VH-VL binders against Protein TIC 22, chloroplastic (TIC22). Designs and how they scored, part 35

Target 1, 202 residues: Protein TIC 22, chloroplastic (TIC22), of Pisum sativum (Garden pea) (Lathyrus oleraceus) (q9zst9)
Amino acid sequence: ATLTPNHVAKSLAGTSVYTVSNSDNEFVLMSDAEGAKSIGLLCFRQEDAEAFLAQVRSRKKEFRGGAKVVPITLDQVYMLKVEGIAFRFLPDPVQIKNALELRAANRGSFDGVPVFQSDLLVVKKKNKRYCPVYFSKEDLEYELSKVSRSSKGVGVSQHIMVGSFEDVLKKMELSEKSSGWEDLVFIPPGKKHSQHMQEVIA
Short names: E, the ipSAE of ESMFold2; O, the ipSAE of OpenDDE; V2, 0.75 times the mean of E and O plus 0.25 times the DockQ between their complexes.

## First folded at step 18 (VH-VL; framework fv_ustekinumab)

Design o1 (from n1 with light chain L54R; at its last look DockQ between E and O 0.72; V2 from the best seeds 0.79)
Fold by ESMFold2, look of step 18:
Order: sequence, then structure tokens, then C-alpha cells
Structure o1 (fold): chain C 202 residues (1-202), chain A 120 residues (1-120), chain B 107 residues (1-107)
Amino acid sequence: as target 1 above (202 residues)
Amino acid sequence: EVQLVQSGAEVKKPGESLKISCKGSGYDFTKYWLGWVRQMPGKGLDWIGIIDPGDSETTYSPSFQGQVTMSVDKSITTAYLQWNSLKASDTAMYYCARLSEFDFYGMDVWGQGTLVTVSS
Amino acid sequence: DIQMTQSPSSLSASVGDRVTITCRASQGIGTWLAWYQQKPEKAPKSLIYYAYSRQSGVPSRFSGSGSGTDFTLTISSLQPEDFATYYCQQYNSWPYTFGQGTKLEIK
């Protein structure tokens, strides 16, 4: 028995991304890089969606008065993906830089949306263990500093693993219940995991 | 495959007119804006302007405004760059380039270039 | 007009080296920056778009990063075919502008 779409969506609760809609509240779609399908762009930063809106207005007259940036939560995006709607995520460029810096030299590029995790952080709530996965390396570093204050000479970043959000989601979708993958919870940028856990576990 | 094929090299004298071409193939020609880039000998790249093949809307870089004319014939999927009176300083390689949808993927397809030489 | 300044203007390197080229915009351009490779007597080739995304078919040794005014192109392990001139270009605001280029040469 694999994890349900609802379980995966719940792990994503509370994180907003931004897209551009037309005057009819439909997502503005574009061709993917290969031209094989239409996709909506989802920005982790609102300012990136606003910049994309400006480009949309520059290239198509029909959008100059009516298109706008709208927020959508990742759990809603995931459920729309399950319904067959295609999206492309545009990560925060700071987190791309963080991902590249964490990789070994000479390993090349990073693809996808960076997510960060540490085996030093496991959160207990309502007698269940959760493994927090961060969209912001800085937020993870902050939480690790609270755990690691008693440790001498320990480099906080040495305990940080980076992966692709897309890969993590696929592994969750393919995993059996009780495999440990059901214990993941994604932490929104700028939010303490304790506050987030209170909101999503309640 | 998506291609932009430009007309051949030109050798001209100052004061002559010239029209060079860029033919698009393998894609919906009116879906993408197309532009022209100049590369003077041994130098970098300068945008000349961009054109929407759908309605011929143009936007020129300020230093090229009035110096050259862009146009398109969408029935043969071809864009043009035209001078009324060439100068020696127009000697350069000229590229056409396709702007991706909403420019998001940048200038994803380039023509092979047209060398224009203007000399007495 | 937004001026784009590349550093260095030229660079000598050996196969296998890690190469970093930087590009600085005179004002903020968000992530609307592309990198192009141009080999002698050839048209430019698109490598990176949107500051950090690889164009289709570009090897994974190429990566881009940055936002705002400071951007970096990195080649993680230089290959013989990578000797070329590299240009950054902002496409945030018209007129779109290129950096002056970085010529990458074999030692």
C-alpha cells in the first residue's frame, strides 16, 4: 500500500507559491522546454511571479490589462497535478545557490527545487515522529543552531543534505506506508518548524 | 527541426540599400517574437530590435532607431532587416534570433549569421 | 540602458579545471539573465536561461546562479569543446543588453 495523494498533499500544507492568471482566473500556460506540453509556472518568490507577469504583458496584448499574480498552496498544486494539470516550479535563486554550494566540487548543475534536511532534526508531535524538510537552508541552519549549541567544533552545514523536491515527492508516491517516507513534513520558508507543526498537525 | 536560415553574405558600397532575410521553419512562426543582433568585427553583441511576426509590431534599441527597418512576411515565414543607405560602420555580422515564449527560455534559436561588408 | 559587466574578460584554463565567470548588472534584473556560448565563426548557442536553468541538451557541467545584480556561470570540469567566448545577457528590460564577453582559452 503506497501513500495516498491526500497524505502527500497534507505534508505540503502551508507553503504558498505564485503563478500568473488571466482575467478569467485561468492559469497562464506556456510550452515546456521541449514543446511537448503546456505548463503553468509556479514561483516560490512572489517577486519572480510579478516579473513573469510583466513579461507576459510585454508579449501578448490580451494580457496587458487583465493578467495578475495569484497565490496557490503547494497542497492545492499537488492535487491539481494529480488531476492531470502540468506545472513547472521556479525555485528561489538563493536556494539554488545554496544547493550548488553544498554539492561536491565538479559535480555540475542542480536540477529542480532544492530542499534541505538534517538527520539531526526529528520532530515529535502528538506521539508521532516527523522528519522536517526545508525549502530554505537558512531556516534549517537556524533550527540546527538551537540543537547544536552544546556541540564544540561541529559545522552546522556538514549535517545538511540537499535534494530535489520533485525527487522527494516521487519517492513518497512510490513508497509503502510505514516506510518512513510518510513521516516527512515540508516547512515553508520563513517559518519555524514548531509553529508549522502546530498548525498542520492540529 | 526548428531553424532560422539567413541569406548569404553581402559586399556593398556606402550609400547602397540592402535587405537581408531570416527564414524560420519547423515551428509556428507567429507564436514567437524574432529579433536581430549585430556583432561588429572582433566585438560583442548588440540588440538591434525585435518584431512580432503576427502583427509586425516592432521595438528598436535606441541606437538603431531610424538606422534600419525590420519587417516580416508571415506567408513565407521570413523576417527582414533593411538599410536605405549603408555606411562603412554597418560592416558586421547580423544574426536573427527567436525569442522564446514570453522570453522565458531566452533566445533559444539563432540563425547562422549574415556577414555584411561595406567598403569603398 | 542596463549595462552588463563580465569578469574576467579573458581566462586561460586546462581541461578538467573548474571555471567561474561572473556577470554584474548596473541595476536589478531579477532572474532574467541568460548565458550564451559562441565558438569562432559560429552563431551564439543558448546555455542557461532564467539565471539558473540549463537549456535543453546542455551538459550538466554547466550551471548558473544569481539574482538581482550578481550572476555566475560555472563549468565544473572543463572539456576541450568548452573553449569559446561566453556572453551574459539581461532580458528583464528593453533594450536587452549583453556583457562584453569572456574568452575562455586553452593553456
Scores: ipSAE 0.755, ipTM 0.879, lowest interface PAE 1.1, mean pLDDT 87
Fold by OpenDDE, look of step 18:
Structure o1 (fold): chain C 202 residues (1-202), chain A 120 residues (1-120), chain B 107 residues (1-107)
Amino acid sequence: as target 1 above (202 residues)
Amino acid sequence: EVQLVQSGAEVKKPGESLKISCKGSGYDFTKYWLGWVRQMPGKGLDWIGIIDPGDSETTYSPSFQGQVTMSVDKSITTAYLQWNSLKASDTAMYYCARLSEFDFYGMDVWGQGTLVTVSS
Amino acid sequence: DIQMTQSPSSLSASVGDRVTITCRASQGIGTWLAWYQQKPEKAPKSLIYYAYSRQSGVPSRFSGSGSGTDFTLTISSLQPEDFATYYCQQYNSWPYTFGQGTKLEIK
């Protein structure tokens, strides 16, 4: 049996993203490159959503009086199913840079929202395994500094794995129970590991 | 396939009028803005302006305001750039480019360019 | 107007080299930055949009990064077809403006 949508959603709890909505509290959508789909943007940074709002207001006068930035959590987003609408996540560009740096030796570009993890940060509580996945490399490094003998720098980077949030979600959806994918817990940016884990385990 | 096809090269004299065209195909013409870019010989790229084919709303670069006119005939998915009186300094390659509704994708599709030569 | 400054204006490199081109904006433009490639007597081709997103069909060896005022285009392993002039362009504020271009030549 594959992971349930509710399970995946629970793993995403606590992480907020931002989008632009109209006066009717509907997503402001844009056409994709092919014009086949409507795209809703979900920003990991509020400032990126604000920038998008400014652009929307600039190009469409109808949005000047009613459009606004709206926060939404990832679990809510994940449970959203809107026909004809595809969502695109806009990551923190700093994290894109971090991801590129980590892959510089073997890979060129990075697609999607970077997520970072380390085997050193796997925790076991109440006979359950939890694998934290970070949206912020800095947050992960902070946690690594507490558990690892490695000094800051190249040594720490060797223990960091980088992947795409979108790819991880796909793998979770396709995974079977007891495969290990059910153990993933996404850590919200800026949130302490211990605090989030307490909330998740409670 | 999404593409922009521009009209052929033009050779004109100073003072003459000119209207060049850019035809879009393979996509909903009214869902994307069109931009015009000038490239003088051996030089970089300069924005002329953008136009919304849906309602013909235009925004010009300050340096081109009043110098050219952008227009669209959405019934034939064609955009136009026109001069009332050409100058020698108008000699350049002119490109049209597609912009998404909120410009998110930048100029993702370009025409092949129209060379305009103005000389006495 | 927002000025875009590219560095370097020109560079020579060999096939297989890692190449980096930078673009600086005179003021913050967020991630509303695009990179274009132009070959002689050809129209520009879009490579990167929104600072770090590759256009469809663009090889993975091309990557973009940066936000605010400083941006970078990187070619991880230069291929023969990559010798061209590259332009950055901001579309945060009108008028949209291009960098002066970077000519990448074969060494």
Scores: ipSAE 0.861, ipTM 0.937, lowest interface PAE 0.6, mean pLDDT 93
ESMFold2 (binder alone), look of step 18: mean pLDDT 91; pTM 0.919

Design o2 (from n1 with light chain L54F; at its last look DockQ between E and O 0.79; V2 from the best seeds 0.74)
Fold by OpenDDE, look of step 18:
Structure o2 (fold): chain C 202 residues (1-202), chain A 120 residues (1-120), chain B 107 residues (1-107)
Amino acid sequence: as target 1 above (202 residues)
Amino acid sequence: EVQLVQSGAEVKKPGESLKISCKGSGYDFTKYWLGWVRQMPGKGLDWIGIIDPGDSETTYSPSFQGQVTMSVDKSITTAYLQWNSLKASDTAMYYCARLSEFDFYGMDVWGQGTLVTVSS
Amino acid sequence: DIQMTQSPSSLSASVGDRVTITCRASQGIGTWLAWYQQKPEKAPKSLIYYAYSFQSGVPSRFSGSGSGTDFTLTISSLQPEDFATYYCQQYNSWPYTFGQGTKLEIK
């Protein structure tokens, strides 16, 4: 049996993103490159959503008086199913840079929202395994500094794995129970690991 | 396939009028803006302006305001750039390019360019 | 108007080299930055949009990074077909403006 949508959603709880909505509280959509789908943007940074709002207002006068940036959590987004609408996440560009640096030796480009993890940060509580996945490399490094003998630099980077949030979600959806994918917990940017884990385990 | 096809090269004299074209195909013409870019021989790229094919709303670069006119005929998915009176300095390659509704994708599709030569 | 300054204006490199081109904006443009490749007597081709997203069909050896005022285009391992002129372009504010270009030549 594959992971349930509710399980995946729960793993995403606590992380906020931002989008642009119209006066009717509907997503402002743009056409994809092929014109086949409507795209809703979800920004990990509020400032990116604000920038998008500015563009929306600039190009479409109808949005000047009613469009606004709206926060939404990832679990809510994940549970959204709208026909004909695809969502695209806009990551923090700093994290893109971090991801590229980590992959510099083997890969040139990065597609999607970077997520970072380390086997050193796996937690076991009440006979359950929890694998924290970070949206912020800095947050992960901070936690690593508490558990690893390696303080900073190249040594710490060797323990960091980088992947795409979108790819991880796909793998979770396709995974079976007891595969290990059910153990993933996404850590919101800027949130302390201990605090979030307490909330998740409680 | 999404593509922009521009009209052929033009050889004109100063003072003559000219209208070049850019035809879009393979996509909904009205859902994307079109831009025009000038490239003088051996030089970089300069934005001329953008036009919304849906309602013909135009935005010109300040340096090109009043110098050229952008228009569209959405019934044939064609955009136009025109001069009323050409100058020698108008000699350049002119490109049309597609822009998404909110420009998110940048100029993702380009025409092949139209070479305009103005000489006495 | 927002000025875009590319560095270097030209460079020579060999096949297999790692190449980096930078673009600086005179003011903050967020991530509304695109990179284009232009070969002689050809139209520009879009490579990167929104600072770090690559267009469909663009080889993975190309990457973009940056935000605000400083941006970078990187080619991890230069291929023969990569010798061309590259342009950055901001579309944060009208008028949209291009960098002056970087000519990448074969050494």
Scores: ipSAE 0.729, ipTM 0.902, lowest interface PAE 0.9, mean pLDDT 92
Fold by ESMFold2, look of step 18:
Structure o2 (fold): chain C 202 residues (1-202), chain A 120 residues (1-120), chain B 107 residues (1-107)
Amino acid sequence: as target 1 above (202 residues)
Amino acid sequence: EVQLVQSGAEVKKPGESLKISCKGSGYDFTKYWLGWVRQMPGKGLDWIGIIDPGDSETTYSPSFQGQVTMSVDKSITTAYLQWNSLKASDTAMYYCARLSEFDFYGMDVWGQGTLVTVSS
Amino acid sequence: DIQMTQSPSSLSASVGDRVTITCRASQGIGTWLAWYQQKPEKAPKSLIYYAYSFQSGVPSRFSGSGSGTDFTLTISSLQPEDFATYYCQQYNSWPYTFGQGTKLEIK
């Protein structure tokens, strides 16, 4: 059997993103790039959502005075996605730069929300293995420095793989229980993975 | 197919009036702001202004304020750029461009351009 | 008005080269920055929006990055059809402003 939506949502606990809502607390939606569907924008940085709010107010009178930036957690976003609401993420531009630097020798561009992982990092808790996936390359580098004492700074980035959050999420949704994809836990920006695991796994 | 189709090239004398057009098709004309961009021969690009086709609200770049008038006729999905008295310095290529929703995708559709030549 | 300064004004490169064009804003514009390609007597073509997002159909060799005041457009392996003039444009604050352009020529 494939992983349940609640299992995938649990792997996303603790990470907040920001969106714009109207005065009725409904998400402000817009057309996607093709004009085919309505999407909500979800910013990893609050300042990007505030900038988007300013554009919303400048273009539509009905949002002047009533629209606001609101936080929402990724597990809540995932459950809304399961219910059929479409979203587009706006990543932290620092992480886009990090992704481009890691992939410069292969593909020229990067699409999606960068996530970072290393096969050198596995967390064991309650006799189970977890594979941490980071939204912040810098947080991953910090954790790697603790396992590579003698090589700190020299080869840390050589152990870092970058991918898109959207691809990882899709693979989790399509994967069977014994595939290893059920072991992933997403680490919020600014969290140590041990602290996060303690909060999530209890 | 989303398109902006502009009126043909114009050759005019200083002091004459002119109204050029930009017809939108393939989309809800009043949902998106539309703007005009000037490119003088051999030069870069300058924004002239933007207009909301829904209520005709306009915003002009300061250097163009009072020099041109933007308008729309939403019943025929057409925007206009108009001069009351052309100058030789108005010689340029003029583009219309659609602003995407909340500007997020930038100027996603461009007209083919209208060349305006003003000379005696 | 926000001034956009592109560098270089022109550059020569060979097919296969990696090319980087920079754009600097006179004040912070967040990520509200677009890149356009223009060939002679043609309308500008949108390549990159929101600093790092690429338009549909744009080859993956193009990428954008930056936020705040410093932005780059990179072509990872130059192709013959990439010789054109490139413009950045801020669309954070009216009036929207373009850089003066970067002409990319065959070496």
Scores: ipSAE 0.715, ipTM 0.867, lowest interface PAE 1.2, mean pLDDT 87
ESMFold2 (binder alone), look of step 18: mean pLDDT 90; pTM 0.911

Design o3 (from n1 with light chain L54M; at its last look DockQ between E and O 0.73; V2 from the best seeds 0.74)
Fold by ESMFold2, look of step 18:
Structure o3 (fold): chain C 202 residues (1-202), chain A 120 residues (1-120), chain B 107 residues (1-107)
Amino acid sequence: as target 1 above (202 residues)
Amino acid sequence: EVQLVQSGAEVKKPGESLKISCKGSGYDFTKYWLGWVRQMPGKGLDWIGIIDPGDSETTYSPSFQGQVTMSVDKSITTAYLQWNSLKASDTAMYYCARLSEFDFYGMDVWGQGTLVTVSS
Amino acid sequence: DIQMTQSPSSLSASVGDRVTITCRASQGIGTWLAWYQQKPEKAPKSLIYYAYSMQSGVPSRFSGSGSGTDFTLTISSLQPEDFATYYCQQYNSWPYTFGQGTKLEIK
């Protein structure tokens, strides 16, 4: 029955996020916005986790001696989530700005971790179709510029769709045989999709 | 309901003392730092200082160091801002605000403000 | 101290307009920036924390973005209740500091 969580986790392989741990290697937790639950913060940028560490140290004396930033991969985070541990992601603020720019002018805020996709990019490997989903709009734009004549005639951004990582993940968990949702692979920031596919499909 | 309720407006003369209050309710008072913010008439906002209700540790903005005293009485979940000798330039609206855990959510709760008028 | 500079100082706009207010920090503050709305005779109301996160109960027409030194508050379609003064505030380093404010007025 654990095979479904393992399949979703595999699609997340290779992407690191950063959190703050105490001297006992336990996540530093804080109250959510409502004050109802404890959550761990997971930063897509290491520098954001370092800034949070500084705030933790300034407000709680017990963390000054041993708290530190630690990396954790998204597949490991996913497995902890299925065990009932609550997290909140802090996306790269550049990607929040990218998401806001891609949405309709009268839609205001963007909620969640932005992810970017183009139907111009489909990868076939081992007789299976994969749809790469990027955490970085810039990385997707780079890949599109190598494939599409649109880099010279039409702006590359019009081929890019944005969604939230949390929504995509929920849809993947609910999909049994839907071809659109089970074929996704997430591309870490700074990686080319071909390099990543070699690492995770094998 | 998390609330900060401040004492009422004050009219004073230069040289007089004053102590205004900010009572917190609906939360664990010692879990969150509190701060005071000044707004002079027709002007913007500036921080006076912050205080840890757990041990009464204070940190003041440099321009307010020595000008006011912050304190807390955690048995009645109340913070105070005190002047020993008011100046006309102390005329302003004074807000208390709660700093969220590790400051992450910013200043999530504000008092209604206390207007202090100092005139000769 | 980190100086926060807002632009513009005042702005006239019509209901339905898209409004953008900017805030620049004198040194890098990461994402530790908040936006507040203040109406006459009222305490400031927190709108945005952590540069891009919405406070509870804030309408979705508000959004924030930026990191480092340059930050933006956007109101996608201005409503009558949005006419107020807006302040940014850094809370990266003590002393925490506010911008000088942007007064948003009906045109």
Scores: ipSAE 0.771, ipTM 0.883, lowest interface PAE 1.0, mean pLDDT 87
Fold by OpenDDE, look of step 18:
Structure o3 (fold): chain C 202 residues (1-202), chain A 120 residues (1-120), chain B 107 residues (1-107)
Amino acid sequence: as target 1 above (202 residues)
Amino acid sequence: EVQLVQSGAEVKKPGESLKISCKGSGYDFTKYWLGWVRQMPGKGLDWIGIIDPGDSETTYSPSFQGQVTMSVDKSITTAYLQWNSLKASDTAMYYCARLSEFDFYGMDVWGQGTLVTVSS
Amino acid sequence: DIQMTQSPSSLSASVGDRVTITCRASQGIGTWLAWYQQKPEKAPKSLIYYAYSMQSGVPSRFSGSGSGTDFTLTISSLQPEDFATYYCQQYNSWPYTFGQGTKLEIK
């Protein structure tokens, strides 16, 4: 049995993204590169959504008076099923840089939203395993500094694994129960690990 | 396959008029804007302007405002760039390029270019 | 107008080298930055859009990063077919502007 959508959604709770909507609170959509699908943008930074809003207003006069940036949580986004619409996440460019730096020796480009994790940050409580996955490398490093003797530098980087959020979600969806994928908890950017874990475990 | 095909090379004299073309295929012509870019011999790229094939809305670069005219015939998915009176300084390669509705993808598809030579 | 300044204007490198090209904008452009490759007598080809997103069909050895005013194009391991002129371009505000280009030559 694979993970339920509700389980995946719960793991995404607490993380906010931003999108652009019209006056009817509908997603402002753009054509994909092939013109086959409509794309909704979800930004991890509000400023990126604001920038997109500016472009929308500049190119489409109809949006000048009614379009706005709207916050939405990842769990809400995940539960959205709209036919003909695909969502594209726009990551924090700083995190893209971080991801590229971590992969510099072995890989070239990075596709998707970077997520960072470390085996050193796995938590066990009441015989349940929790594997935190961070959207911010800095947040992860901060936590690592509390548990590891190596607080900074190359040594810390060796304990950081980087992947794409999109790939992780796919793997979660395809995973069987008790595979370990059910243990993932996505940590919102800027949120303390302890605080979020308390909320998730409660 | 998405592609832009431009008209052939042109050899003109100063004062003559010219209209070059860019035909889009493989995609919904009205869902993407088209841009024109000039490249003088041995030089970099300069934006001329962009046009919305859907309603023929145009936006020109200040340096090209009044110097050229962009137009489209969406019935044949073709964009045009025209001069009323060519100058020697108009000698350049001219490219058309596709850009998404909100320019998100940049110029993702380019024509092969049209060489325009203006000499007395 | 927003000025785009590329560095270097030219460089020589060998096959297998890691190559980095930078582009600086005269003002903040967010991530509305694209990279193009142009070979002699050919039209430009789009490599990167939105500062870091790869165009379809672009080899993974190409990568883009940056935001605001400073941007970087990196080729992790230079291949023979990568020798060309590269351009950055901002599409944050009209008029859209290109960098002056970086000519990558074989050493």
Scores: ipSAE 0.706, ipTM 0.895, lowest interface PAE 1.0, mean pLDDT 92
ESMFold2 (binder alone), look of step 18: mean pLDDT 91; pTM 0.921

Design o4 (from n1 with heavy chain G54S; at its last look DockQ between E and O 0.78; V2 from the best seeds 0.81)
Fold by ESMFold2, look of step 18:
Structure o4 (fold): chain C 202 residues (1-202), chain A 120 residues (1-120), chain B 107 residues (1-107)
Amino acid sequence: as target 1 above (202 residues)
Amino acid sequence: EVQLVQSGAEVKKPGESLKISCKGSGYDFTKYWLGWVRQMPGKGLDWIGIIDPSDSETTYSPSFQGQVTMSVDKSITTAYLQWNSLKASDTAMYYCARLSEFDFYGMDVWGQGTLVTVSS
Amino acid sequence: DIQMTQSPSSLSASVGDRVTITCRASQGIGTWLAWYQQKPEKAPKSLIYYAYSLQSGVPSRFSGSGSGTDFTLTISSLQPEDFATYYCQQYNSWPYTFGQGTKLEIK
């Protein structure tokens, strides 16, 4: 049938994001843009969560005494989402700029968290095939430069596809086994895929 | 449906007092901070200050401290900007704006503006 | 106070052009940067918040990017209704401050 939530969560292992918790260790929630539901904010950069914490403290007295930034892994976030908790991701702004640059010049804004992938990279580990999906374009570019010395700089970017993390997750959730979507693994920012594979596949 | 509706244009002489209003509707008035922005004729935008309607806590930009007073009446969901003694240099368009929750979405709702003209 | 400097101060362009406006902060503001559009005698309209997020109802031809001190607003294909003055604003720390504005005029 379709891929299980545990399989999708496993593909996300090792990637941390940051949120703000209150003095009772509960996520600080706010209204979404439409005002329809409460959401938790999840920052890919710790500094963005720290800046948000400062705003939380400045606007609400109840948070001045004990609110803090806490890390949470994407696999745990995914399982909480499956349980019905709503979140909004705040991507690294460098990766938003990268996503905008990869798209056609006449396209506009980019929605969601950018992820980057190349058909030139397939990783074999323990006789299994894995398709790495990167949160950092720079990390993908580095790996592509090792495949061919002529695949550096602008030429490397021609082999990079950008998509939305949220869209990729939806496709994984709707896909059947042996569709190829079960082979995806998400590579944390600043980490080599070989190092990551040793940690999560072992 | 969320709206900020400001009082009408004012023509005043130097030395007169003035109080202009900004009425919020369609939302919980005390949940959001609210602020005032000045735009002098043909010029850009300057923040005057922000106020928490729940307890009237205020923060003014340094150049406006002591020059103008912000207040709220939360029972009628209305904020005010008040001058004790107007100067010709107070001639400007004045906007109120709502700060989104934790300011995250920026200033998401603006009033239509109140033109204040101060001349002899 | 954090000074916000926009470039250019005025820009002439034709319908269909790609337009880029930049904003530089005198010190780091993270991503706490908004872009506003203002037409004559109207209130500012929010376009972009948090440096790169599109405000509800704003056409996708608008985009924002940047963090720290350097920020960009881009209109991918200029439309007749886009001729206006554009302001950036930092809301990282009080007092919140606006750039001096960029007037976008029809060529």
Scores: ipSAE 0.786, ipTM 0.894, lowest interface PAE 1.0, mean pLDDT 88
Fold by OpenDDE, look of step 18:
Structure o4 (fold): chain C 202 residues (1-202), chain A 120 residues (1-120), chain B 107 residues (1-107)
Amino acid sequence: as target 1 above (202 residues)
Amino acid sequence: EVQLVQSGAEVKKPGESLKISCKGSGYDFTKYWLGWVRQMPGKGLDWIGIIDPSDSETTYSPSFQGQVTMSVDKSITTAYLQWNSLKASDTAMYYCARLSEFDFYGMDVWGQGTLVTVSS
Amino acid sequence: DIQMTQSPSSLSASVGDRVTITCRASQGIGTWLAWYQQKPEKAPKSLIYYAYSLQSGVPSRFSGSGSGTDFTLTISSLQPEDFATYYCQQYNSWPYTFGQGTKLEIK
């Protein structure tokens, strides 16, 4: 049996993203590159959503008075199924840079929202395993500095794995119970690991 | 396949009028803006302006305001750039390019360019 | 107007080299930056949009990074077909403006 949508959603709890909505509280959509689909943008940074709002207002007069940036949590987004609408996440560009640096020598471009994890940060409580996945490399590094006896800098980077949020979600959806994918917990940017884990475990 | 096909090279004299074209195909012409870019010989790229084919709304670069006119005929999915009176300094390659909604994708499709030569 | 400054104006490299081109904006443009490749007597081709997103069909050896005022285009391993002129372009504010270009030549 694969992970339930509710389980995946729970793992995403607490992380906020931002989108642009119209006066009717509907997503402002744009065409994809092929013009075949409608795309809703979800920004990890509010400022990126604000920038998008500015563009929306500048290009379409109908949005000048009613469009606004709206926060939404990832679990809510994940549970949203709107026909004909695809969502595209816009990551923090700093994290893109971080991801590229970690992949540096051979992998070229990074597609998707970077997520970072380390085996050193796996937590076991009440015979249950929790694998934190960070949206911020800096947050992960901070936690690593608390537990790792390894040298700072390059040494710490060796313990960091980088992946795509979108890929991770896909793998979670396709995974079976007891595969380990059910153990993932996404840590919201800027949130303390201990605080979030307490909320998730409670 | 999404394509922009521009009209052929033009050789003109100063003072003459000119209208070049850019035809879009393979996509909904009204859902994307079209931009025009000038490239003088051996030089970089300069924005001329953008036009919304859906309502013919135009936005010109300040340096090109009043110097050229952008227009579209959406019935034949064609955009136009025109001069009323050409100058020698108008000699350049002119490109049309497609802009997605809100310009998110940048200029993702380009025409092959139209060379305009203005000489006495 | 927002000024876009590319660096370097030209560079020589060999096949297999890692190449980096930078673009600086005179003011913050967020991630509303695109990179284009232009070969001689050809139209520009879009490589990167929104600072870091790879355009469809573009090889993965191309990557973009940056936000605000400083941006970078990187070619991880230069291929023979990559010798061309590259342009950055901001589309945050009208008028949209291009960098002066970077000519990448074979060493």
Scores: ipSAE 0.858, ipTM 0.935, lowest interface PAE 0.6, mean pLDDT 93
ESMFold2 (binder alone), look of step 18: mean pLDDT 91; pTM 0.914

